# Ledger of designs, part 28: VH-VL binders against q9uuj3r425to622

Target 1, 198 residues: q9uuj3r425to622
Amino acid sequence: SSLTEDNLIVSLVPKILAYLLDAYSYERDEEVLSCVWTTEVPLKDAFDLKSVLRKTDNVESVLNACVEKYTLSSITCSLRLCLLEFPDSLIRSSFYDYFKAIYTTYTDFEDLDHRLYSIKKCLLHLHSTPLHILEEIIRHLSAYAISIRMKDGQIRHLAKIISPCVLRPPDDLNIIPVEDTHPTLLVIDLINEFENLF
Below, E stands for the ipSAE of ESMFold2; O stands for the ipSAE of OpenDDE; V2 stands for 0.75 times the mean of E and O plus 0.25 times the DockQ between their complexes.

## First folded at step 15 (VH-VL; framework fv_acimtamig)

Design y5 (at its last look DockQ between E and O 0.59; V2 from the best seeds 0.65)
Fold by OpenDDE, look of step 15:
Structure y5 (fold): chain C 198 residues (1-198), chain A 120 residues (1-120), chain B 106 residues (1-106)
Amino acid sequence: as target 1 above (198 residues)
Amino acid sequence: QVQLVQSGAEVKKPGESLKVSCKASGYTFTEYYMHWVRQAPGQGLEWMGIINPSGGLKSYAQKFQGRVTMTRDTSTSTVYMELSSLRSEDTAVYYCARDLEYSGPYFDYWGQGTLVTVSS
Amino acid sequence: SYVLTQPSSVSVAPGQTATISCGGHNIGSYSVHWYQQRPGQSPVLVIYRDSNRPSGIPERFSGSNSGNTATLTISGTQAMDEADYYCQVWDYRYVVFGGGTKLTVL
């Protein structure tokens, strides 16, 4: 059951991303376009859409039919919800402390090469499926960021929103991480340096 | 006043690399995207790529993927474009251009251009 | 990739109206920008977002964009208007230029 669910999500993610890419090209409201990933939506809408998407074998048809019912932000929120249903983050939680160490050690701009090396090394240890999905998502977000010419603050905000999908703390961690920023920093690097990392 | 001042003309051989600089002044350097555009002799404008204010986020034209590298130095308000594995076809005037707004990039200021000649 | 098509050349007599077209599939959905380039000079923005003129650009320059064609119009064309003109759009992640039009003032 878990395997089937994972397969479904793996199939669903690229289709949703493809739909979004197409939708971007037709969206003429710059404000809407700039907030597709960051705008808050009613959770009920996102869950409803997620439910519909998970029950269909024709994702594109469903999305096209629901364009009037669901906003682009609802779609992106639904996607994030799907990703959060994975048993683990896209990058295994076992790497949580690894990245924590990286971003505590390499804090300066001059340390970018060292960070990238370490990140790339980690990516090579990911399973094919999680790596593929991560790559597709980061590719999409990198492209999206460029398309709307996001500022640094916007990239940080986007990274903060998507980071729980990318890197979570281990379940055995009894300490509630107070404002761990390294997952967000990681996603920033992934977005900014996509071409160098993938 | 906004100024984009580029490095001087260069002569290169095939297989070498070029690196053109664009020094910006008269505005907040860290708030604007920058583009590179080239123009071969007697030809039209060809877009090469875009780099964000921080210098981390880039997008290159497919034609130059793997050969072009764009960087920024905030401390000197300078943008760089490096093109490797030069060919004779890379002979062109190279321009930096400032991206003004989000509603589809348009270029309100251009550098004076840098002529790079690639010849054996 | 998205393609913009311009005529290679347009000729106009002094004082007459010059029109330069920029064709693209559903180009009316894009914001089209226009640049003037005189020989040996850098391009200069003359129209942005279809029909807006930057400061310093003469009123004789105007632009429109609808359907599959954007148009740069130069009324009362002067000798100094002789130049190459390029249309440009943003296609998601890429800047796309037209091939350029050489405007000759006869």
Scores: ipSAE 0.709, ipTM 0.878, lowest interface PAE 0.7, mean pLDDT 92
Fold by ESMFold2, look of step 15:
Structure y5 (fold): chain C 198 residues (1-198), chain A 120 residues (1-120), chain B 106 residues (1-106)
Amino acid sequence: as target 1 above (198 residues)
Amino acid sequence: QVQLVQSGAEVKKPGESLKVSCKASGYTFTEYYMHWVRQAPGQGLEWMGIINPSGGLKSYAQKFQGRVTMTRDTSTSTVYMELSSLRSEDTAVYYCARDLEYSGPYFDYWGQGTLVTVSS
Amino acid sequence: SYVLTQPSSVSVAPGQTATISCGGHNIGSYSVHWYQQRPGQSPVLVIYRDSNRPSGIPERFSGSNSGNTATLTISGTQAMDEADYYCQVWDYRYVVFGGGTKLTVL
């Protein structure tokens, strides 16, 4: 019909997050629940699910009908693949070096207020659509982390997994250099401080 | 040996902010989530929010969203709760309470409480 | 949004059994915790995870939880048991308290 790649991703994200929220209440295996976002899945499964989701006008019906075929981790991986197809990271890549400077200079607890101020200024400059998607993703991840009382190492791992969706360099490779930790550190602050940032 | 020692009583006027501290001792501060709970005179317990003292992960009760800020300082083993735009209905005893790392949170240790009175 | 309902008060004669209810939709699927609060004091945990007693809590305190009702039971009730009692659950990411029950020992 008249949808493009960007129109599809805008409509998919909230629906997938809503599905995951409901699914957390069904999951009886605590170990499966604790690593829904971090379990490695075969890339084929994630790409297959993404292609099915691209062809549907009812995300919830497709996911319900396919539960036996797709794990929750395949769903989160498919969501991340959709976000990586978004033309830019959720926080515009023009902020990449801005945050690199922030997280190189202001690394300690005493610097948190400065980092939060810098994040809030950035959020004011985002268009409403990427800002809304970012807020909903971070709200979901913060609530998920609280619900299972994540430890800091688990939060860092989660943040690393999601960071390319949130902030990546202003090139077309969707690659964060391995020496650049500031996208992960930014997502850690977004998750930990969601209540104070949004 | 576990102790949660809170800052002293305060008297505030409407529109001001309060900030209560809770200093933990007798255990590894960063291994346990901390909660804030308040109790208005003659009323029941009201949960305000939760903070992980290690990394600062936090979540607030919806009623206090936008007015409450929870922070911590691991070097002093202290959590803080700040409530802004005070109203007379915010008159209460404010408690910090420690939860356990696993299973649904329940509060095995409570601070002594901090009475905050908001009046004109 | 999840609500726990407790009676405002319960009265019992010394030596009798007191029961304090905590009502909630399908509360039997939650772990229920109970606190005792004496006037002017901080709450004290008396039952956790439905039926477990912390060290130092007398054996006369017990708890149960099924269906839509959790219950705190105090057998052989003593004057020192006069207090307010609160039930509590964790609902996804929120702590929910009951409204509290004042136990009076006549």
Scores: ipSAE 0.639, ipTM 0.824, lowest interface PAE 1.2, mean pLDDT 87
ESMFold2 (binder alone), look of step 15: mean pLDDT 93; pTM 0.956

Design y6 (at its last look DockQ between E and O 0.77; V2 from the best seeds 0.78)
Fold by OpenDDE, look of step 15:
Structure y6 (fold): chain C 198 residues (1-198), chain A 122 residues (1-122), chain B 106 residues (1-106)
Amino acid sequence: as target 1 above (198 residues)
Amino acid sequence: QVQLVQSGAEVKKPGESLKVSCKASGYTFTEYYMHWVRQAPGQGLEWMGIINPSGGLKSYAQKFQGRVTMTRDTSTSTVYMELSSLRSEDTAVYYCARDLEDYPRGPYFDYWGQGTLVTVSS
Amino acid sequence: SYVLTQPSSVSVAPGQTATISCGGHNIGSYSVHWYQQRPGQSPVLVIYRDSNRPSGIPERFSGSNSGNTATLTISGTQAMDEADYYCQVWDYRYVVFGGGTKLTVL
């Protein structure tokens, strides 16, 4: 059921993020650490891991046992896959056009305050569960970005990868815009301004 | 030559805000993170926070969260640190320090500003 | 929070070797940096990445880091070396300083 699925994700996401945080402290390969969230992995690996994680009562044990089999990037990919299985994005798709309007209107750096106000207003209207998961993910990514001192381009790339989990178009939209960038821009603001928004 | 030049000393009252500036020169301003560190009289160095080259991404020490704001102006190569709701305990010399990367093991500071003394007294 | 522990003070006679310790849990897995601060002056980087000297720092300054202790060593200590010394690490996304050590040259 949807409730069971939601409960699973609520439990799974923090545990995976905690594992990653611990893993960062032990990773000494610069290349690996810099692209944990952006490196492409075989989808089969990510799906296999997702399947195992969803069936376990002990996520930490599974992750610890699978460290030799799965890369950190496979773990992050599996997490994204789990989030994409939600019936809706973490920010409800009903806000898709709302944010489209915001980012078409407020495009300049000087408009940051207006965007932040709009984002914060939206966050106040989210249910507790999606909001909590969103907060945990953005907190993690913001901290990670600082830890490896990401450049703006890297943040944009990260935001692009995460944006489908954060804000999707409504299902009734049959037209997929060729370049829909406002979800990515939203995630950039979420990451950059985490302390102001949460 | 790399230089970090900070604004002058200030005297503040409790409850007021301070804003210290740090003007950078002699290097590509948009390539380096910047840190703020303070030092109370007779005390050690205390890290306040970090801000990325563009000024978008920042992180503050937990102690200052909610009171500190760091910003950057790329057009003037200046970094700012604002601290609100000042207390007597905020009396300190405030330093900006350039981040030299030691990835993945973190930053160290190769250049420091001259420091800005802020005195908070009733 | 990660904590770095330094002795409050170290005394050395001119020409002798001064040793300043910086203790931290598994500090050997970190990159330790050292700063010198003379009275009324800004800190100056004297050692970076455990054992490297920036340009302009005398060769008599050296550093090591292993286990639970990082060490700053000043050989042939001179009067001008009298200062406060701070060790520093990066703990994931936070800078951590030691409490500082006052080096007195007798």
Scores: ipSAE 0.813, ipTM 0.907, lowest interface PAE 0.6, mean pLDDT 92
Fold by ESMFold2, look of step 15:
Structure y6 (fold): chain C 198 residues (1-198), chain A 122 residues (1-122), chain B 106 residues (1-106)
Amino acid sequence: as target 1 above (198 residues)
Amino acid sequence: QVQLVQSGAEVKKPGESLKVSCKASGYTFTEYYMHWVRQAPGQGLEWMGIINPSGGLKSYAQKFQGRVTMTRDTSTSTVYMELSSLRSEDTAVYYCARDLEDYPRGPYFDYWGQGTLVTVSS
Amino acid sequence: SYVLTQPSSVSVAPGQTATISCGGHNIGSYSVHWYQQRPGQSPVLVIYRDSNRPSGIPERFSGSNSGNTATLTISGTQAMDEADYYCQVWDYRYVVFGGGTKLTVL
């Protein structure tokens, strides 16, 4: 995409994440809070909000004005839609089969150091914009997971929902084959090991 | 009976690393988050970080980022805290403490290890 | 970073009421927990969620939290209550302790 679009995406993502962080402090329902990123929403609502967000220079004002119209899950879904419009996944799709091999070979907790080494090498090869966005997303999700002391099943579900934004195959489609679990497993490691990876 | 048993006291030189273990018993190890807290002689309690022993989700206090690593071994019901590049101000008693889940009001610590004295001297 | 402020020490005569404060901006919106630490020992939880006592903690221990101040109160203070006391909150993803208060019973 253009330099103007790259600048907008860089500023939009942090502003949405900051809004969500503040909104978490007002959500008292633990079950609702634990599913903000994973609750299914009507795609029409997410696309409508995405369209408005991409046109504005004041993300906070738009989100505040639309509080009764859009749920927090609509906001997280809109963010994911923005990331899916990016020309490639945040980790370049050329790494798709590389990580498939890693997560097929090194499957256990005893192999964590090898997987972390592989991830660190990959991060050194990312361009600055996708690396920055990836770091901010994973920082947010790791902090969010800690703040509510997520259980492993919740982290796996979150990782599955986020994984197409992070790593997808080098095809024209933005889909992950149903048999491929390594993008989810990669995101689980990114969230659990954020402190050691960034 | 819940118990958190820590490794023994250590004497270290500046620049070395320490690694303290905390072995849990009397409960399901993977159901509770664990924290590390230290206390320099005559000083207050200082939080170092948190780990989920089930999947390894972890977060560190900013002061220790880059020097601290927290790990676990579910087969031995043990959490570990490593602190590298030791300085004399790292002389402290290091505690593990069990997180009692309570959201949104936040965790409190119902069980503490006995503490591990680490002395860093030249 | 969120900061909790406690007095360095509090002295009280036996049988009197000891009050230990924990100051923080809008601390009333947090759940405050209190720990007792005797010399050479690990901390022990004495109050959780502002005002609740764990099993085994005497009724003379009580707590409150509103505005910018949380308070641990020990009525009928005994020599065995001589210890350091710490307040603690969870601030999003961080544990914050107060600096500690040494309670002396004279």
Scores: ipSAE 0.740, ipTM 0.869, lowest interface PAE 0.9, mean pLDDT 88
ESMFold2 (binder alone), look of step 15: mean pLDDT 93; pTM 0.956

## First folded at step 16 (VH-VL; framework fv_acimtamig)

Design z1 (at its last look DockQ between E and O 0.51; V2 from the best seeds 0.70)
Fold by OpenDDE, look of step 16:
Structure z1 (fold): chain C 198 residues (1-198), chain A 123 residues (1-123), chain B 106 residues (1-106)
Amino acid sequence: as target 1 above (198 residues)
Amino acid sequence: QVQLVQSGAEVKKPGESLKVSCKASGYTFTEYYMHWVRQAPGQGLEWMGIINPSGGLKNYAEKFQGRVTMTRDTSTSTVYMELSSLRSEDTAVYYCARDLEDYDRSGPYFDYWGQGTLVTVSS
Amino acid sequence: SYVLTQPSSVSVAPGQTATISCGGHNIGSYSVHWYQQRPGQSPVLVIYRDSNRPSGIPERFSGSNSGNTATLTISGTQAMDEADYYCQVWDYRYVVFGGGTKLTVL
């Protein structure tokens, strides 16, 4: 049952992202568009939507039917919840300390090449499925970020929101210590340097 | 005073690459997106692409995808646009244009432009 | 791709009102910006976000946007207003320019 659920999520994620991209193109309220990933939504709504999405073969049809009930932010939140249901983060938690060391050592702009090298090395060790999902998520976020012309602070905020899906600590898969910022920094690099990494 | 100063005119042959620079001054370079726009002789404005303040995030017009590369150097406050595999149709004045900072809006418009760089592609 | 349509040319006598249209499907839902380009010069922003005028732009320049048409209006047109004018929008990820309108002051 867990394997089947995982397979469903794997197929679901790209479809949701595709739907969002389409939705962005039609959204003319700039305020709404600018906070699709950062706006807080009732968890109940996100969980309800997640439940519905997991039971359907036609994600687009479901999402289209739910447009009146669910906001774009509810969709993004549901997606994050789906990703958090994986047994591990997209980048394995075993790399948590690895990246902690990297982002402690290489903190300057001039150190970007070293960070990118380290990230690439890690990506080579990921399984095809999590790697594919990671690539799709980061591609989407990069495209979204530039579409609303995100500033560095906004990218950081976005990275903070998505980082639990990307890299979790090994001792607690759901909670990242506030003092540990390296997952966020990692996601920032992933977003900003997508074309160089994937 | 905000200024965008571009590199000088260039003459290129088909198949070669051009690289135009845009040096920014008079504002916080690392806070603004930059765009490139070109204009063929007697033609209209054609958007080429956008690059974010950090220089890592870019989006190019479909027409130029695979041939255009935009980069930034924070240390020199300079943006670069490279176009490869040049054709005669690439003869144009190339402009850098600053994306006005607007935290409330998602759409860009250009409040400052470079003086333009004429690139002539001829055999 | 999203397309903006402008007339190729508009002619006005000095002192008269010039109107330049920019057509696009549901363009009223976009923010439209306008640029002036004199011969041999770089474009200059004259209207932003449909109807706002940057500092230094004369009051005779105004803009509107509704339905399928955005409009740049120049009241009391002067010889110095002779230029090419371009409308521009942002379509999700891409900047789109109109084809440009040559304004001639007769």
Scores: ipSAE 0.775, ipTM 0.897, lowest interface PAE 0.7, mean pLDDT 92
Fold by ESMFold2, look of step 16:
Structure z1 (fold): chain C 198 residues (1-198), chain A 123 residues (1-123), chain B 106 residues (1-106)
Amino acid sequence: as target 1 above (198 residues)
Amino acid sequence: QVQLVQSGAEVKKPGESLKVSCKASGYTFTEYYMHWVRQAPGQGLEWMGIINPSGGLKNYAEKFQGRVTMTRDTSTSTVYMELSSLRSEDTAVYYCARDLEDYDRSGPYFDYWGQGTLVTVSS
Amino acid sequence: SYVLTQPSSVSVAPGQTATISCGGHNIGSYSVHWYQQRPGQSPVLVIYRDSNRPSGIPERFSGSNSGNTATLTISGTQAMDEADYYCQVWDYRYVVFGGGTKLTVL
């Protein structure tokens, strides 16, 4: 199933994000809270949670019942794994080289308006389901970053971790070449400029 | 010595836009988030939004979403707040206020404020 | 949206103790900050993190926060304490101010 056709993923993403939003209010450890999206977790834990989430119609109940076993980072990793199962990224991979050219040409703060125009043009060409999921994820990440007043280096790290879900090359490997930084730079702009883009 | 110096008073008509500047000095501009707060005559303080002057990460109060834009210029250590589609209810003193340097669960709290910019919107 | 409630005004005689409340659901789980504002002036921080005084704020200013109420207390009030007072919290990604309390020293 493509991202446009997977009704379970369409409902799953907002429910996981709503759970995380509520869970942030109860997390008292500031260091844990700052790394929810970036902490490495055992692949088995993320895979097991993903499998359970794929079989349920009540995400909150499953996550509440298993809270001791599933850290918040396991939940964010499972969400990313769900998105990576699809052959195409949220911004369709046909835009990969388009954004590579944009972020090679318009590299500075003064070029932000050109990059934002290019992003808005791209968003108009997305199917409604990937666009909605992208908007919900970036809304969540922007709010999360504000809630802990992230520094730019933290935002860059977050953007790097999420970037394969957002934009990757057209192939079946789900791999961004290590020398290509434009997917990370694109996600940085999406997070920083959410208020102006959506 | 930390200072936040704002642009001068303005008189506007309904439907116009305002743009207030806040020039920072006496500290490392890019290490502190900046907030905008307004106060209508005889009324309380109303938070408008926050911006990270380094990367531009921003969040607006829902009341102002769609009308407010916050920007910055790191070369001049200046933050800007623009409010569009002005109404008479937007008559207020507009303040910038500096956040904390590092993440703090208790914050923000504002020990440094600009002097305020009176914007009057009249028919 | 989280709401902070303050009385509109409080009146005290000079030398008496003024108490200004800031009500909010489970406000004891937040850190509460307080500002003094004189007419025509920018706000001035008088209490942060519930009970701490910035340098230069007199010891007669104190604060507490528990349950559903945070409190700013000014002991031995003086005419110079006549001002508006605001409580403030950070709620996830929003700053929330109370409506303000006008302290009158008669």
Scores: ipSAE 0.757, ipTM 0.880, lowest interface PAE 0.9, mean pLDDT 89
ESMFold2 (binder alone), look of step 16: mean pLDDT 93; pTM 0.950

Design z2 (at its last look DockQ between E and O 0.79; V2 from the best seeds 0.83)
Fold by OpenDDE, look of step 18:
Structure z2 (fold): chain C 198 residues (1-198), chain A 123 residues (1-123), chain B 106 residues (1-106)
Amino acid sequence: as target 1 above (198 residues)
Amino acid sequence: QVQLVQSGAEVKKPGESLKVSCKASGYTFTEYYMHWVRQAPGQGLEWMGIINPSGGLKSYAQKFQGRVTMTRDTSTSTVYMELSSLRSEDTAVYYCARDLEEYDRSGPYFDYWGQGTLVTVSS
Amino acid sequence: SYVLTQPSSVSVAPGQTATISCGGHNIGSYSVHWYQQRPGQSPVLVIYRDSNRPSGIPERFSGSNSGNTATLTISGTQAMDEADYYCQVWDYRYVVFGGGTKLTVL
């Protein structure tokens, strides 16, 4: 069951990202394009779309057929939901305290090299599947950010939205919502420094 | 008036690294993306990469990935481009070029250019 | 990768109209920019967003973009217009330049 789910995500994520990439080229509304990943959508829509996507072998056809019903933001939200179905975050939750320590210690711009070193070290310890998915997602987001020339605030917002997919606290800590920013900071570095990390 | 002043010409050997600087003045440095473009002798313009106003986000042309590093120093209003593992084919004039306003979705165009920095790579 | 194609050279007599083409698949959907580069000098923006002129650029410079071809037009060409001209687009996250066209004023 877990293996099947992993295989599904491995095949689904690149296809959705490819579709989005194509869709960006046709979107003429700057406001829409700038918030494709950050706009809130009804969860029902995202879940419905996710269900349809999981049952099809032709993701592009389904997405094309649903263009009138679903927004680009619903697609990105569906993707995030798929990623959240993993038993763990892409970066294992066991690294949560590790990165908390890193981003508590190395908070300045001058400390970037130390953070990057720590991130690279972590990436070397990830399994191939989650690492691959992480790379694809971060590659896409980095490119997307550049394509629309995102402001730092936009990148932070994007990182905040994606961070639960990338790094979650251990399950025992999920009961108490802790407003930790270090996962967001990690994703910011991943997006900004993609070319140095992957 | 907007000015982009680049560092002076350099002579390098194969395998070495170059680092060109571009000092900006006459505008709000932290509001504009910056690009690097090079031109080999007798050849056309070749885009190298882009760096955002804060210096955090950058993207490089595929040809230079793994060899190029772009950075910014906001305190001195200076952008840097470093290219490692130099080859003879890297002999070129290197330009910094200012992007349009970040709010423009029409894609970048370059309204101001540095004077260029000649880098010669020879054994 | 997206490719822009320019003629290597164009010749025109003084006072005549020079036309430089920039070909690309569905280039009309892009915003095309043009640069002039005189020998030994940095490039200068002469047209942005298909048909707009920056301040200081003579009115004899104009641009158009439709279908698969963008065009830079120089009316009443002068000796000082002799230069290399480059078209440029933004392809998602990459800047793409044409190969450049050498304009000779005979």
Scores: ipSAE 0.881, ipTM 0.939, lowest interface PAE 0.6, mean pLDDT 93
Fold by ESMFold2, look of step 16:
Structure z2 (fold): chain C 198 residues (1-198), chain A 123 residues (1-123), chain B 106 residues (1-106)
Amino acid sequence: as target 1 above (198 residues)
Amino acid sequence: QVQLVQSGAEVKKPGESLKVSCKASGYTFTEYYMHWVRQAPGQGLEWMGIINPSGGLKSYAQKFQGRVTMTRDTSTSTVYMELSSLRSEDTAVYYCARDLEEYDRSGPYFDYWGQGTLVTVSS
Amino acid sequence: SYVLTQPSSVSVAPGQTATISCGGHNIGSYSVHWYQQRPGQSPVLVIYRDSNRPSGIPERFSGSNSGNTATLTISGTQAMDEADYYCQVWDYRYVVFGGGTKLTVL
């Protein structure tokens, strides 16, 4: 069952990301385009779309049929909800304190090589499925950020929104303590340094 | 007065690496993405990649994946492009070019270019 | 990978109108920019967003873009217009240049 759900997410993620790539070319409102991943949506809309997406074998057809009903931000939110349903984050929660130590010790630009080495070491320990999903998401977000030449504040906001999918503490809550910034800082490095990490 | 001043010409052997610098002045360095473009002798313009000098977000043209690295130093307002495993076909003039200050659906387009750096790769 | 196609050369007599084409699938949905490059010099922007001239570019330079073709037009062509010309677009996260057109003024 777990393997089946894992395989379904692997199939869904690339298809949703491909749909978003195509949809970006049709969005003429630059303000709307810049906030696709960060705009708050009603949770009901995101859960409804998530339910439909998890049951389909034709993501493009379903999303095209729902264009009038759901926004691009509903689609990105639904994807994030799918990832949060996994019992663990994409980077195993056992790495939570490891990266907390890294991001409290190696804080400056001169420390970037140490952080990147630590990230690559962690990536070697991930199972192939979460690693593939992580790579595809970060590839997409890095390309998206480049496509609109995001400012650093926009990248930070995006990273904060994505971070619970990437790294969260080992507990029954899908909540990152508000005082812990290292999951956001990790995602910033993943996005900025995608070319060097993957 | 906006200026992009590049490092001087270089002669390299196959298998070596090159590193070209581009020092920016006359504007706020961290507010503009920077691009690298090369031109082989008698050939057209070829885009190599882009870097945000503030946070370091970067993306490379597929042709150069695995060989190119773009970095920056905000304390000296300088971006760098490093190309490894050089071949004779990497002989070119390398340019830096400044992006727009703010996102524009039509951009980038390049009003400001460096003077170019000739790199010759020969045995 | 998106491709922009330009003729390799265009020749005109002084005072006549030169046209340089830039072909691409549905290029009319892109914003097209044009650069002039004289021998030994860095490129110079002559048209941006299909039809706008930067300050300092003569009025004889104009541009258009529709369907599958963008066009740079130089009216009253002068000897100093002899140069290479490149079209350029932004395709999602890639800069794409045309192959370049050598304009010869005879």
Scores: ipSAE 0.805, ipTM 0.901, lowest interface PAE 0.7, mean pLDDT 89
ESMFold2 (binder alone), look of step 16: mean pLDDT 93; pTM 0.950
OpenDDE, look of step 16: ipSAE 0.823; ipTM 0.910
ESMFold2, look of step 18: ipSAE 0.799; ipTM 0.899
ESMFold2 (binder alone), look of step 18: mean pLDDT 93; pTM 0.952

